# VH-VL binders against Large ribosomal subunit protein uL6 (rpl6), part 35

Target 1, 180 residues: Large ribosomal subunit protein uL6 (rpl6), of Picrophilus torridus (q6l1b1)
Amino acid sequence: MIKWTEQAEIKLPDDVQATMENNELKIKGKLGEASRIFRDNYVKAYIEGSSVKIATSKNNKYTKGIVGTWYSETKLLIEGVTKGFEYHMKIDFTHFPMRVSVRGDKLIVENFLGEKSPRSAKIVDGCKVSVKGDRITINGIDKRKIGETAANIERATYIRHFDARVFQDGIFLLKGEVNE
Short names: E, the ipSAE of ESMFold2; O, the ipSAE of OpenDDE; V2, 0.75 times the mean of E and O plus 0.25 times the DockQ between their complexes.

## First folded at step 22 (VH-VL; framework fv_refanezumab)

Design M4 (from J7 with heavy chain E104S; at its last look DockQ between E and O 0.62; V2 from the best seeds 0.00; counts 0 for: pae O 2.3 > 2)
Fold by OpenDDE, look of step 22:
Structure M4 (fold): chain C 180 residues (1-180), chain A 121 residues (1-121), chain B 112 residues (1-112)
Amino acid sequence: as target 1 above (180 residues)
Amino acid sequence: QVQLVQSGSELKKPGASVKVSCKASGYTFTDWAMNWVRQAPGQGLEWMGWINTYTGDPTYAQGFTGRFVFSLDTSVSTAYLQISSLKAEDTAVYYCARDSPGYSSDAFDYWGQGTLVTVSS
Amino acid sequence: DIVMTQSPDSLAVSLGERATINCKSSQSVLWSDDNKNYLAWYQQKPGQPPKLLIYWASTRESGVPDRFSGSGSGTDFTLTISSLQAEDVAVYYCQQYYDFYTFGQGTKLEIK
């Protein structure tokens, strides 16, 4: 029988519920539910009482790293469902004014560098994107999904065939923060 | 008892591919990582990398990226090593080896019998 | 990468005499968290896979004769066979598992 040793504990707030199904940790709070898959040969996460615990069957640098990662990710899940996250992006253009709008699950960028065809970025499920002036705001409870959405937006406005030092057009991430 | 049984010897031409299998028994396959070790004729042991048998994630040592692919079939407790675009210098005995279980160590406590792969024109 | 260097490359020892093999790591394999040396020794006979002898630098694997012992810490390690037997003829390898895995080049042990 494998000997498991507890390596970390994350206490859940009173208004947060956690479940573990098929190695997927689900955290539910007032803002919704977020989840992460935690699987490894030598590391497991489980729920005991009002805590998420992480245990290992081996104690080495590899497992220590994983424990740290899962610990941090669990805390982010809790923060997401209790407080939420907000990312801020800025729209920059020079000679060709971009028209940026949200349509369904996509951010549409028109007239980028004078292009006739619009560019689009996928808004990841669970993220809410709003455009006001030259600012874009991404809200959600899953930091990874928000980050992915921001990355999609940046990629959509990437300049391939021009010198980026000369052409500064694009949409860029400014900051990310936890909502209060 | 724990056993690792590998597939038989292979004779291949340069540019061909080979797939070596390592079947585990006597323990829960997905509980322990599987390592691959190469030994050229008359040479020492070279760690090639390991595969996480639970997640399926491979880790390759330096010098063993690109042409070397670790894979699994957990339904039959088997790990695979595939080598593509074979070269003469790939001629060697290839071993699978299990990590030592628990907190005892990360050393390799059980080994396959080895698979000789010969690459010649 | 941590480089493991064994010495000597080959060794001839008379039956019943002591055999000593050294292994040096390019950096310490002593982990501060558990104060253990992540060092193993293997024995390999012709046509066979390696066999684990010692782990944690000084702990014998189950079934390994008492005449085998490991010592050392940090970067310098030694495998000792107190009284060489005929069946001990083999190539011996040290291995670090502190940072991934690396083997020494091996030491061929023969009977004088």
Scores: ipSAE 0.339, ipTM 0.752, lowest interface PAE 2.3, mean pLDDT 93
Fold by ESMFold2, look of step 22:
Structure M4 (fold): chain C 180 residues (1-180), chain A 121 residues (1-121), chain B 112 residues (1-112)
Amino acid sequence: as target 1 above (180 residues)
Amino acid sequence: QVQLVQSGSELKKPGASVKVSCKASGYTFTDWAMNWVRQAPGQGLEWMGWINTYTGDPTYAQGFTGRFVFSLDTSVSTAYLQISSLKAEDTAVYYCARDSPGYSSDAFDYWGQGTLVTVSS
Amino acid sequence: DIVMTQSPDSLAVSLGERATINCKSSQSVLWSDDNKNYLAWYQQKPGQPPKLLIYWASTRESGVPDRFSGSGSGTDFTLTISSLQAEDVAVYYCQQYYDFYTFGQGTKLEIK
């Protein structure tokens, strides 16, 4: 028989519920539900009591790396469904006042460098974007989706044909914060 | 009872491709990763990488990230090594190998008989 | 990658005499959590796949004669055959399995 040795434990807070089916860990909290697939020959994750546990059938740098990754991903799932994640961006311009709005699943940028055609950025499903003044806030329960939305917004105002030293306009990420 | 049976020897010309099979029996195929090891004539053993038989995800050693492809058919408990654009330097015996984690060792206790691939013009 | 270096590349030893093969790793293969050296020795006879002899640096695989022994720790390891037999003519490889896998270049053992 294969022998499994526990390598890590994540205590579940009392305000979340967890299930494991087909190697998929699902965690529910007040903000919603998130999941991650944990599959490997030599590493398994399972629920025991009020904990998510991670065990290995062999030790080496490969399995140790997977244990670390799964530990961190589980912690992020819990944080996402209980507290959520929040990123902040700044609208910055010198000559052409930029008008930024949210419409449906897109952020629309008008008058970027005086352009007549608006630019747009996809808001990844599960993210909420709000615009107030020169500030954009992105929040959601999945940190990766928030990051993707922020990247889409930054790319929508990239300057390719102008010297960036002369034109400093754009929308830029400030830092990530949890939306409480 | 654990057996790894490989396909027969191959004689190929440069530029061709080859697909070596390794059929496993006597255990649950998806419980252990499958490793591939190369041995050129008169040379030592070289680990080429392995494939996670539970996910199907391969990992290649440095130097084997181009023309070498690991794959599976779990319905017949078989792992495959495909080599494309064969070169004379690919002439070698290719082994599949398995470990025994959680029993006694994590080393390679089980080896296929080897498949000689000869590439000559 | 952890590089495994064997010495000598070849040796000839008289029947009944002691043979010694060394293996050095570029990094320690001692895993602190379980205090095991992730080092194996294999024997390969002509036309055959390798056969596991020793694992965890010093543990003999089942069916391996007790004249084979392994020793060492960390980075320096030794395979010893205490009384060489005719059937021991082979190439011997060390292998680390601490960080994926790396084999030594091999040591050819012959009868003098």
Scores: ipSAE 0.558, ipTM 0.820, lowest interface PAE 1.6, mean pLDDT 89
ESMFold2 (binder alone), look of step 22: mean pLDDT 92; pTM 0.943

Design M5 (from M1 with light chain Q27E; at its last look DockQ between E and O 0.70; V2 from the best seeds 0.00; counts 0 for: pae E 2.7 > 2)
Fold by ESMFold2, look of step 22:
Structure M5 (fold): chain C 180 residues (1-180), chain A 121 residues (1-121), chain B 112 residues (1-112)
Amino acid sequence: as target 1 above (180 residues)
Amino acid sequence: QVQLVQSGSELKKPGASVKVSCKASGYTFTDWAMNWVRQAPGQGLEWMGWINTYTGDPTYAQGFTGRFVFSLDTSVSTAYLQISSLKAEDTAVYYCARDSPGYDSDAFDYWGQGTLVTVSS
Amino acid sequence: DIVMTQSPDSLAVSLGERATINCKSSESVLWSDDNKNYLAWYQQKPGQPPKLLIYWASTRESGVPDRFSGSGSGTDFTLTISSLQAEDVAVYYCQQYYDWYTFGQGTKLEIK
């Protein structure tokens, strides 16, 4: 018999519903539903009463690290479906005004450094992107997905063939303006 | 009864590749990580790393982050060690090993019989 | 990595006499949460895989004779064979399993 020892507990708020199937924790709140897969040989997560609990079958630095990560991820899932996350980005250019728009699941950047072909960035499913003036706002319930979308947008304007000390055009994350 | 059965010995030339298998039986393969341990002739034991049998994610010990690849075939409860660009220094016995579940020993109480890989011209 | 150093590298002991093997870790392997030393001892005979003897520094694995005992805590550990038998000729390894796994270099035990 494998002995499982509880290491952490996350109490669920009353306005959140949680289910666990096939090692996937799904959490539903007023803003929607988000999930994470919690799989490991020596760490498991499960729902007991109104809590998500994390247990280990062995105790070492590896399993303790996973417990900490899963604890944090669960708290972020709850925060996401109750409050949501919002990232802000800024459009910077010196000579060639960028035209930035959202079309379907992509953010389109035209006239970057005068280029004739537009650049594009994938908007990860579950993220909503809006453009107003020189600002881009990314909203979502999954902090990881809005981060990935922001990274895609930054990479779309990566300057490879120009000296970056002379050409600083691009779209950049405003890290001090992340809400919730 | 837990059993780990490894593939037979290999004689290889420098620059070749080898793939050692470790077939598990007597337990649920995806419940425990699989470790690999190297022992050069007349030398001590050296932990090479492990593979998470549930996710397939390997972790390599320092010094084993290049030519050594751990993999799985969970449909046949088998772990694999692949060594590419073989060198004479890779001549060793390679063991697979598993610990006890829970808080019993957490040390390696289940070992394969070992696979001798000899690299010579 | 936590480095495990054994001493001596080899020793010869007369039948029926006591054999003592030392193991030192570069960092403590005592886990404060459960107050256990994450240290094991293995016996390896020629042509065989290692065999677990002692875990948690001092707990004998099932089927291991009473003449084998482990002691020590933190960074300094000892394997003692109280009355050496002919079948105890082997190489002995200590291993930490506190932070991943590392083995000592081994101690060869011979009959004098």
Scores: ipSAE 0.422, ipTM 0.750, lowest interface PAE 2.7, mean pLDDT 88
Fold by OpenDDE, look of step 22:
Structure M5 (fold): chain C 180 residues (1-180), chain A 121 residues (1-121), chain B 112 residues (1-112)
Amino acid sequence: as target 1 above (180 residues)
Amino acid sequence: QVQLVQSGSELKKPGASVKVSCKASGYTFTDWAMNWVRQAPGQGLEWMGWINTYTGDPTYAQGFTGRFVFSLDTSVSTAYLQISSLKAEDTAVYYCARDSPGYDSDAFDYWGQGTLVTVSS
Amino acid sequence: DIVMTQSPDSLAVSLGERATINCKSSESVLWSDDNKNYLAWYQQKPGQPPKLLIYWASTRESGVPDRFSGSGSGTDFTLTISSLQAEDVAVYYCQQYYDWYTFGQGTKLEIK
C-alpha cells in the first residue's frame, strides 16, 4: 500500500463545483467549466469535501515542483470560471496597413507586409476574440487556451525572411489580466 | 518479491537499432519510475534518464537525447530502451533500475540483471 | 550537473582491516526542506548489477551488514567498512539523487 501525504489544499468557493474523473480536474463556475489533467507517478489530486487536495507518495524536489504547479493551476481554473481572463494585443504596422478581422474560429490578417495571401491564426475553442482599431482583445475562462490563442496570433504574424530590426510589423501581446 | 528481468544480449552492426526490454514484477509497475543506467566495458555507471511509468513521459540525461528512446508497455509491466543509429561507443551493459518506493529513498533499490549490447562491424 | 568524485580510484586493504572510501560532490546534496543528504552508496561485483548499500548518506539498506557505514554531510561523504571481508571485494559507487542522478567514477576495493 502506497502512503500518500497531503501537501496542499485549495478551498473551493461556494459557487464553484469540482469533479475529478480519469485524473482530469474539472472546475465549474458561473462563467463555465475549465479543466486540467493532473497525472503523475508520485503526485495525485483529489477532491475532499469542498477542497481540492494534492498528495504525494514521494518527498523530493520533483514532487514539490509538481505540487506547486498543480496548486497554481487549480487556482487559475477557479479564477477563470468565476472571474474570467482578458488578454490585450496590439497591431503594429509601418508601410503596409494590416486588415485584421475575425472569421469563424480564425483571426485573419490581410496585407501583412503587403502580402497577397492572408495570414491566419487559430482561435482556440472557448476564447472570444474582438478587434477594435489597433487593439485585439481575447476573453475566456481558461488561461491556457487564451495564452495559446495569443501565441497563435503572434506566430501568425512572425516575420521569417526580413530583418526584425527594420520590419517591426506584427501583432504583439501587451498584457493579460483577470476580469473584475 | 520484486524482480526486474531484462532481455538477452544483443550483437548489432553500426547504424542498426536495438530495443532492450525490462519486465517488472512483484509490485505495481505504474506506481514507481524506472531508470536506465549505462556501463561501458570496464567503466563506471552512467545515468541515462528515467521514464514516468504512469504518464509515459521520459526524461533524458545530457548526452542521451536523440538516438535514445524510453517507452512502456504497461499491460505487461515492461519498460523499453531503444537505441537507433548504433555506434561502437554504444557498446555497454544497460541496466534498468527502479526508484525506491515511498518516502524512504530516491535511490535505486532494485536493478535488472543488465543487457549487454555489442556494436561491432 | 552535480559532479561526484571518489577517492581513491583503487584501494587494497587486508582482511579484517578498515576500508575507507571518500566521495565529494561539486555542490551540496543536503536539502534544506528535510535536512537530508541525497547521497547513496552502491556495491557492484563482477558480472552483477549494482547493489544499494546506503541511502540518505548514512542509512543502511535492509540486509546490508552493519560493518558498512556511511557518514558525511553537504559535499563530503565517506563509506566505511569496519572489518573487510572476502566477499566485500567489489567496485563501490557513490550517487547523488539531489538533482537528478549522478554517479562517482567508482572505487575498486581489493584484498591486500
Scores: ipSAE 0.643, ipTM 0.867, lowest interface PAE 0.9, mean pLDDT 94
ESMFold2 (binder alone), look of step 22: mean pLDDT 92; pTM 0.943

Design M6 (from L2 with heavy chain D31Y; at its last look DockQ between E and O 0.77; V2 from the best seeds 0.00; counts 0 for: pae E 4.6 > 2)
Fold by ESMFold2, look of step 22:
Structure M6 (fold): chain C 180 residues (1-180), chain A 121 residues (1-121), chain B 112 residues (1-112)
Amino acid sequence: as target 1 above (180 residues)
Amino acid sequence: QVQLVQSGSELKKPGASVKVSCKASGYTFTYWAMNWVRQAPGQGLEWMGWINTYTGDPTYAQGFTGRFVFSLDTSVSTAYLQISSLKAEDTAVYYCARDSPGYDSDAFDYWGQGTLVTVSS
Amino acid sequence: DIVMTQSPDSLAVSLGERATINCKSSQSVLWSDDNKNYLAWYQQKPGQPPKLLIYWASTRESGVPDRFSGSGSGTDFTLTISSLQAEDVAVYYCQQYYDFYTFGQGTKLEIK
């Protein structure tokens, strides 16, 4: 009755393994394992041979968008477990030098705007954070988790009732991603 | 046979709430989105939005954010439309409509019989 | 939002004569990947839900009489009833399903 038409195929590199259970695609490579849930009325993802395939039961602007998104997310999963991802953040201040360190699963910020109580940010499991000078580097295999860790760090230096013309201190994500 | 059966008509006072049901049969409920369409007396059809029946995520057309809530009970293949803080202008027939199956018959191929909601003092 | 505009708002046609209803979209609903027009026509009689007549601009739904035909492409579409029957008295709606859904305002068809 329902016809499923293949719309995309992502060939898996020789050095990765893929499984699909309960609409969750898991990709395992040399750097570890990452996953994404792929659920929709009209789009499905599945493993066939050495490929991840995406098929639709209906073609319209909505399903075409999902196929593109799932294609890109699958590519990111593969890149993450083979090459990994790296985000960079900058520590900016004018008058109160921030002291930033990593302690366990948290990044600790001391002396933000002269505050006596330190601020902290959760480092999402699977992310590795290092601090050198005025730069923070976040490494991991799951781009979503790296992004979440970066957001936690930016939020830790959030200035309530922010005025962008006056309050420029904080820790900010740098544009672009460097993976060398 | 594909069938969409809606709950019966409702007479409500301004400020009340109503919940319209749409029970699907004859197909796999989670394969197709469910749409809601409003038609005021003597007026045209107005798409209110849809709900993804696999994820439960609703999408509302402009003008239907706020007081209108789409929901599901997939265990009984039923979609719901809830309208809160009812106004006289909400008086209308409310239809559920299935997207077409596959690529063979696109558009809304099956409609519920409609549920008249009347809001008056 | 893709706006659908029908013309006329109403018309009266003698039994056995041709009825023509036009529908214009504010944007093309022709999908270049599959070369199909994402446009449908519905018939609605009083007290009834709408009934799908035409999809893909020109394909009749199963059980729809041959006297109903759709034509047009891109932004301009036409529903034609070649020989009007008494049972064809209804309101007719066009609908795009290219980017979510939008209905035309409807065209009331009456016997003259």
Scores: ipSAE 0.241, ipTM 0.644, lowest interface PAE 4.6, mean pLDDT 87
Fold by OpenDDE, look of step 22:
Structure M6 (fold): chain C 180 residues (1-180), chain A 121 residues (1-121), chain B 112 residues (1-112)
Amino acid sequence: as target 1 above (180 residues)
Amino acid sequence: QVQLVQSGSELKKPGASVKVSCKASGYTFTYWAMNWVRQAPGQGLEWMGWINTYTGDPTYAQGFTGRFVFSLDTSVSTAYLQISSLKAEDTAVYYCARDSPGYDSDAFDYWGQGTLVTVSS
Amino acid sequence: DIVMTQSPDSLAVSLGERATINCKSSQSVLWSDDNKNYLAWYQQKPGQPPKLLIYWASTRESGVPDRFSGSGSGTDFTLTISSLQAEDVAVYYCQQYYDFYTFGQGTKLEIK
């Protein structure tokens, strides 16, 4: 029999529900549901009472790292479904005013560096993107998905064929925060 | 009892591929990582990397990236080592070895009998 | 990567005499969290896979004769066979498992 030792505990708020299915931790709150897959040889997560617990079958640097990661990820899931996240990005252009708009599940960037063809970035499911002036706001309950959306936007406005020191056009991440 | 049984000796030509198997029994396969160790003729032991038998994620030691692929078939509790584009210097005995269970140690407590791979033109 | 260096490369000892093999790590393999040395010793006989002898630097694996002992801490370790037997002829390897895995180059032990 394998001996499992509890290494971490995350207490769930009263208005948060947690389920574990097929090594996927699902956290549900007032803002929605977020999930993360937690599986490993030597580390497992499980729900006991009103807590998410993390246990290990070995005690070493590897498992310690995994426990820490899963602990942090679980807390982020809880924060996401209870408070939500908001990322802020800035649109910068010099000589060619770019037009940025949301169309469906894509952020469309027109006239980037005077290009005739528009650029586009995929908005990850669960994220809401809004454009106001030179600012873009990304809202959602899953921090990973928000981060991915922000990354997609940055990549979509990446300049490959010009000197970045001269051409600083693009859309850049400013900050991410937890909503109040 | 715990046993690791590897596939038989292989004779290959340079540029060919080989796939060595390691079948585990006597314990829960998916709860303990499997390591691969290489030993060239008359040389010492060299750790090649390990595979997480639960997630399937491989970790390769430096010098064993690219041509070396760790894989699993959990339905038959078997780990595989595939070497592509074989070179003469790949001639060696290859061992699979299990991590020691529990909190006792991370040392390799059980080993396969080894598989000789000979690469010769 | 942590480099493991054994000494000597080869050793000849008379039957019944003490055999001593040293192993040095390029950095400490003592973990502060559990105060354990992540160091193992293996025995390998010709045509056979290695056999675990010692782990945590000084703990004997089950079934290993008590004439085998491990000592040391941090970066310097020693495997000792108090009274060499004929069946102890083999190549011995130290191994760190503090940061991934690394083996020493091995020490060939023979009967004088």
Scores: ipSAE 0.505, ipTM 0.805, lowest interface PAE 1.2, mean pLDDT 93
ESMFold2 (binder alone), look of step 22: mean pLDDT 92; pTM 0.944

Design M7 (from L2 with heavy chain G102A; at its last look DockQ between E and O 0.53; V2 from the best seeds 0.00; counts 0 for: pae E 4.8 > 2)
Fold by ESMFold2, look of step 22:
Structure M7 (fold): chain C 180 residues (1-180), chain A 121 residues (1-121), chain B 112 residues (1-112)
Amino acid sequence: as target 1 above (180 residues)
Amino acid sequence: QVQLVQSGSELKKPGASVKVSCKASGYTFTDWAMNWVRQAPGQGLEWMGWINTYTGDPTYAQGFTGRFVFSLDTSVSTAYLQISSLKAEDTAVYYCARDSPAYDSDAFDYWGQGTLVTVSS
Amino acid sequence: DIVMTQSPDSLAVSLGERATINCKSSQSVLWSDDNKNYLAWYQQKPGQPPKLLIYWASTRESGVPDRFSGSGSGTDFTLTISSLQAEDVAVYYCQQYYDFYTFGQGTKLEIK
């Protein structure tokens, strides 16, 4: 017989709705909804009353780490759907002015190092990207998705055909912030 | 009746690969992690790592992070150990072992019968 | 890694006499949260897989005879066989499960 012992509790604020199906926690708030899958042999997450609870069937360093990770991820889901997250990136060039625009689900970079073919980066669904001057702002409710969008943009301007020690042009992440 | 049944002995040349199976019965396979333990001839027990049977994610002990791969087929309640680029020092009996279902205990309450892998030129 | 050291490497004990096997860990395996020692003992007979005897340092596994007992705490542990029987000839291993797993090198027990 499996014995489960509660290890953590995350109280849900009044302005969010939570569901748990097939080990997927979904949190819905004023900014939208986000989710995470919480699966393990020895750790489970579930909703009880107005809380997300995390329990273990074994108590060791492995399960303690997972409890901490799931606790933090649940907090981020709640923060994302109530306050949101924001990343900032900088467009940097020396000789070839980049033209950067958003077209549908892509960020388009033209004239990177004088290239005639444009480069593009996928904007992950749920992210809003805006370009103003030499700055790019990525907004979203899911921290993982805005991070992936930022990584896509950085990779799109990776220097593959020029010596990167000589050409330092690109689009680079500055920091992540939460908008109030 | 909990039982772990491993595949038969293997004789291999250096550089070959081997895949050892461990079939579980008598309990819910995905409730408990599966461990692999090595015992060279005439020597002691050495924990190689474990696999999370619910997620399929392996964890390897130090010294087993390269040529050793743990995997699962949950449809037949079976764990696998694959060893690539076999070396003479891989000659050993390989055991699978289940984590105890007792709360807070990670002791190994059930073991497979062992699979002898012999690597010689 | 937590290193487990057993002593002696081998011993011979007369039938009906007491056998004592020691195990020392390089760091404490006593978990302060639950006040339990994360230490197990296994018996391995020739040609067989190991068999769990004791966990939590002193709790006997189901079906293990009363002559087997475990004691100790923190870093120093003992397996005792109070009245040795012929079927107890085996190699005995301690194991910590405090931080994943390590085994002691084994102690071979023989009849004198």
Scores: ipSAE 0.242, ipTM 0.664, lowest interface PAE 4.8, mean pLDDT 88
Fold by OpenDDE, look of step 22:
Structure M7 (fold): chain C 180 residues (1-180), chain A 121 residues (1-121), chain B 112 residues (1-112)
Amino acid sequence: as target 1 above (180 residues)
Amino acid sequence: QVQLVQSGSELKKPGASVKVSCKASGYTFTDWAMNWVRQAPGQGLEWMGWINTYTGDPTYAQGFTGRFVFSLDTSVSTAYLQISSLKAEDTAVYYCARDSPAYDSDAFDYWGQGTLVTVSS
Amino acid sequence: DIVMTQSPDSLAVSLGERATINCKSSQSVLWSDDNKNYLAWYQQKPGQPPKLLIYWASTRESGVPDRFSGSGSGTDFTLTISSLQAEDVAVYYCQQYYDFYTFGQGTKLEIK
């Protein structure tokens, strides 16, 4: 029989519900539901009362790292479903003005460096993207999905074969924040 | 008693593939990670990587990506090492080794008997 | 990657005499949180798999004779056999498990 030792506890706010099924932690709040899969040989997460708890069967450098990660991710899940996240990006162009628009689940970038074919970035489910002037905002309750969306946008406007010192065109992440 | 029993010796030609098995007994297989270690003839021990026996997620050491695949069959408490596109330099004894459940250590407390894989044209 | 270097590569010691094997890591394997050295020693006899002797740099595995001892901290470690026995003829390996796993190149211990 394995001895499990509690290593961390995350108390749930009154307006937040947590469920654990098949090693997937689901957190539900006023803004929606977010989830993560937490499973490992030596680390487990479980719900007890109004808390998410993390326990280990080993107490070493490896498990401490996992515990810390799961702790942080759980906190982010709670924050996401209660407050939400917003990322800000900036559209930068020099000689060729980009036209950026949202079409369905994609961000479309036209006239990038004067290119005839538009570039596109996948908007991950659960993220809402808006374009206003030279600013793009990404809203959602799952920070990972927002980050992924931002990354997709950056990749879509990446310049591969030009001198970066000369060509500074692109869409860049400025900051990420928690909504208040 | 804890035992790791590996499959028998293999003789393969270059370009072929081999799958080595490591059957665990005497403990709960999915509770402890399994490591793979290579030892070329007359050479030292080389850690190849490990597999999380609970999640099935493999981690490969540098130099053991691509042609090397760790897998599991938890129903029979068995870990597998598959090597594809075999090369002469893959000739070695391959060991499975368990992470120690004791002492909060990741040292390898139990080893399989080893499986000799010979690659010869 | 942490590189483990043993010295010497081979050692001949008379029966009943002390055998000393050194192991040096390219970086410290001491973790400040638990103040433990993530270092192990293994013994491998011909035709056999390695056998765990020491873990946490100085703790003997169950069943290991008390003539085997491990010492050191940080980057420098030593395996000592206080009185060499005939059955101790083997290749010995140090291993760090601080950052993934790496073995020393091994030290062949023979009877002089």
Scores: ipSAE 0.533, ipTM 0.808, lowest interface PAE 1.2, mean pLDDT 94
ESMFold2 (binder alone), look of step 22: mean pLDDT 92; pTM 0.945

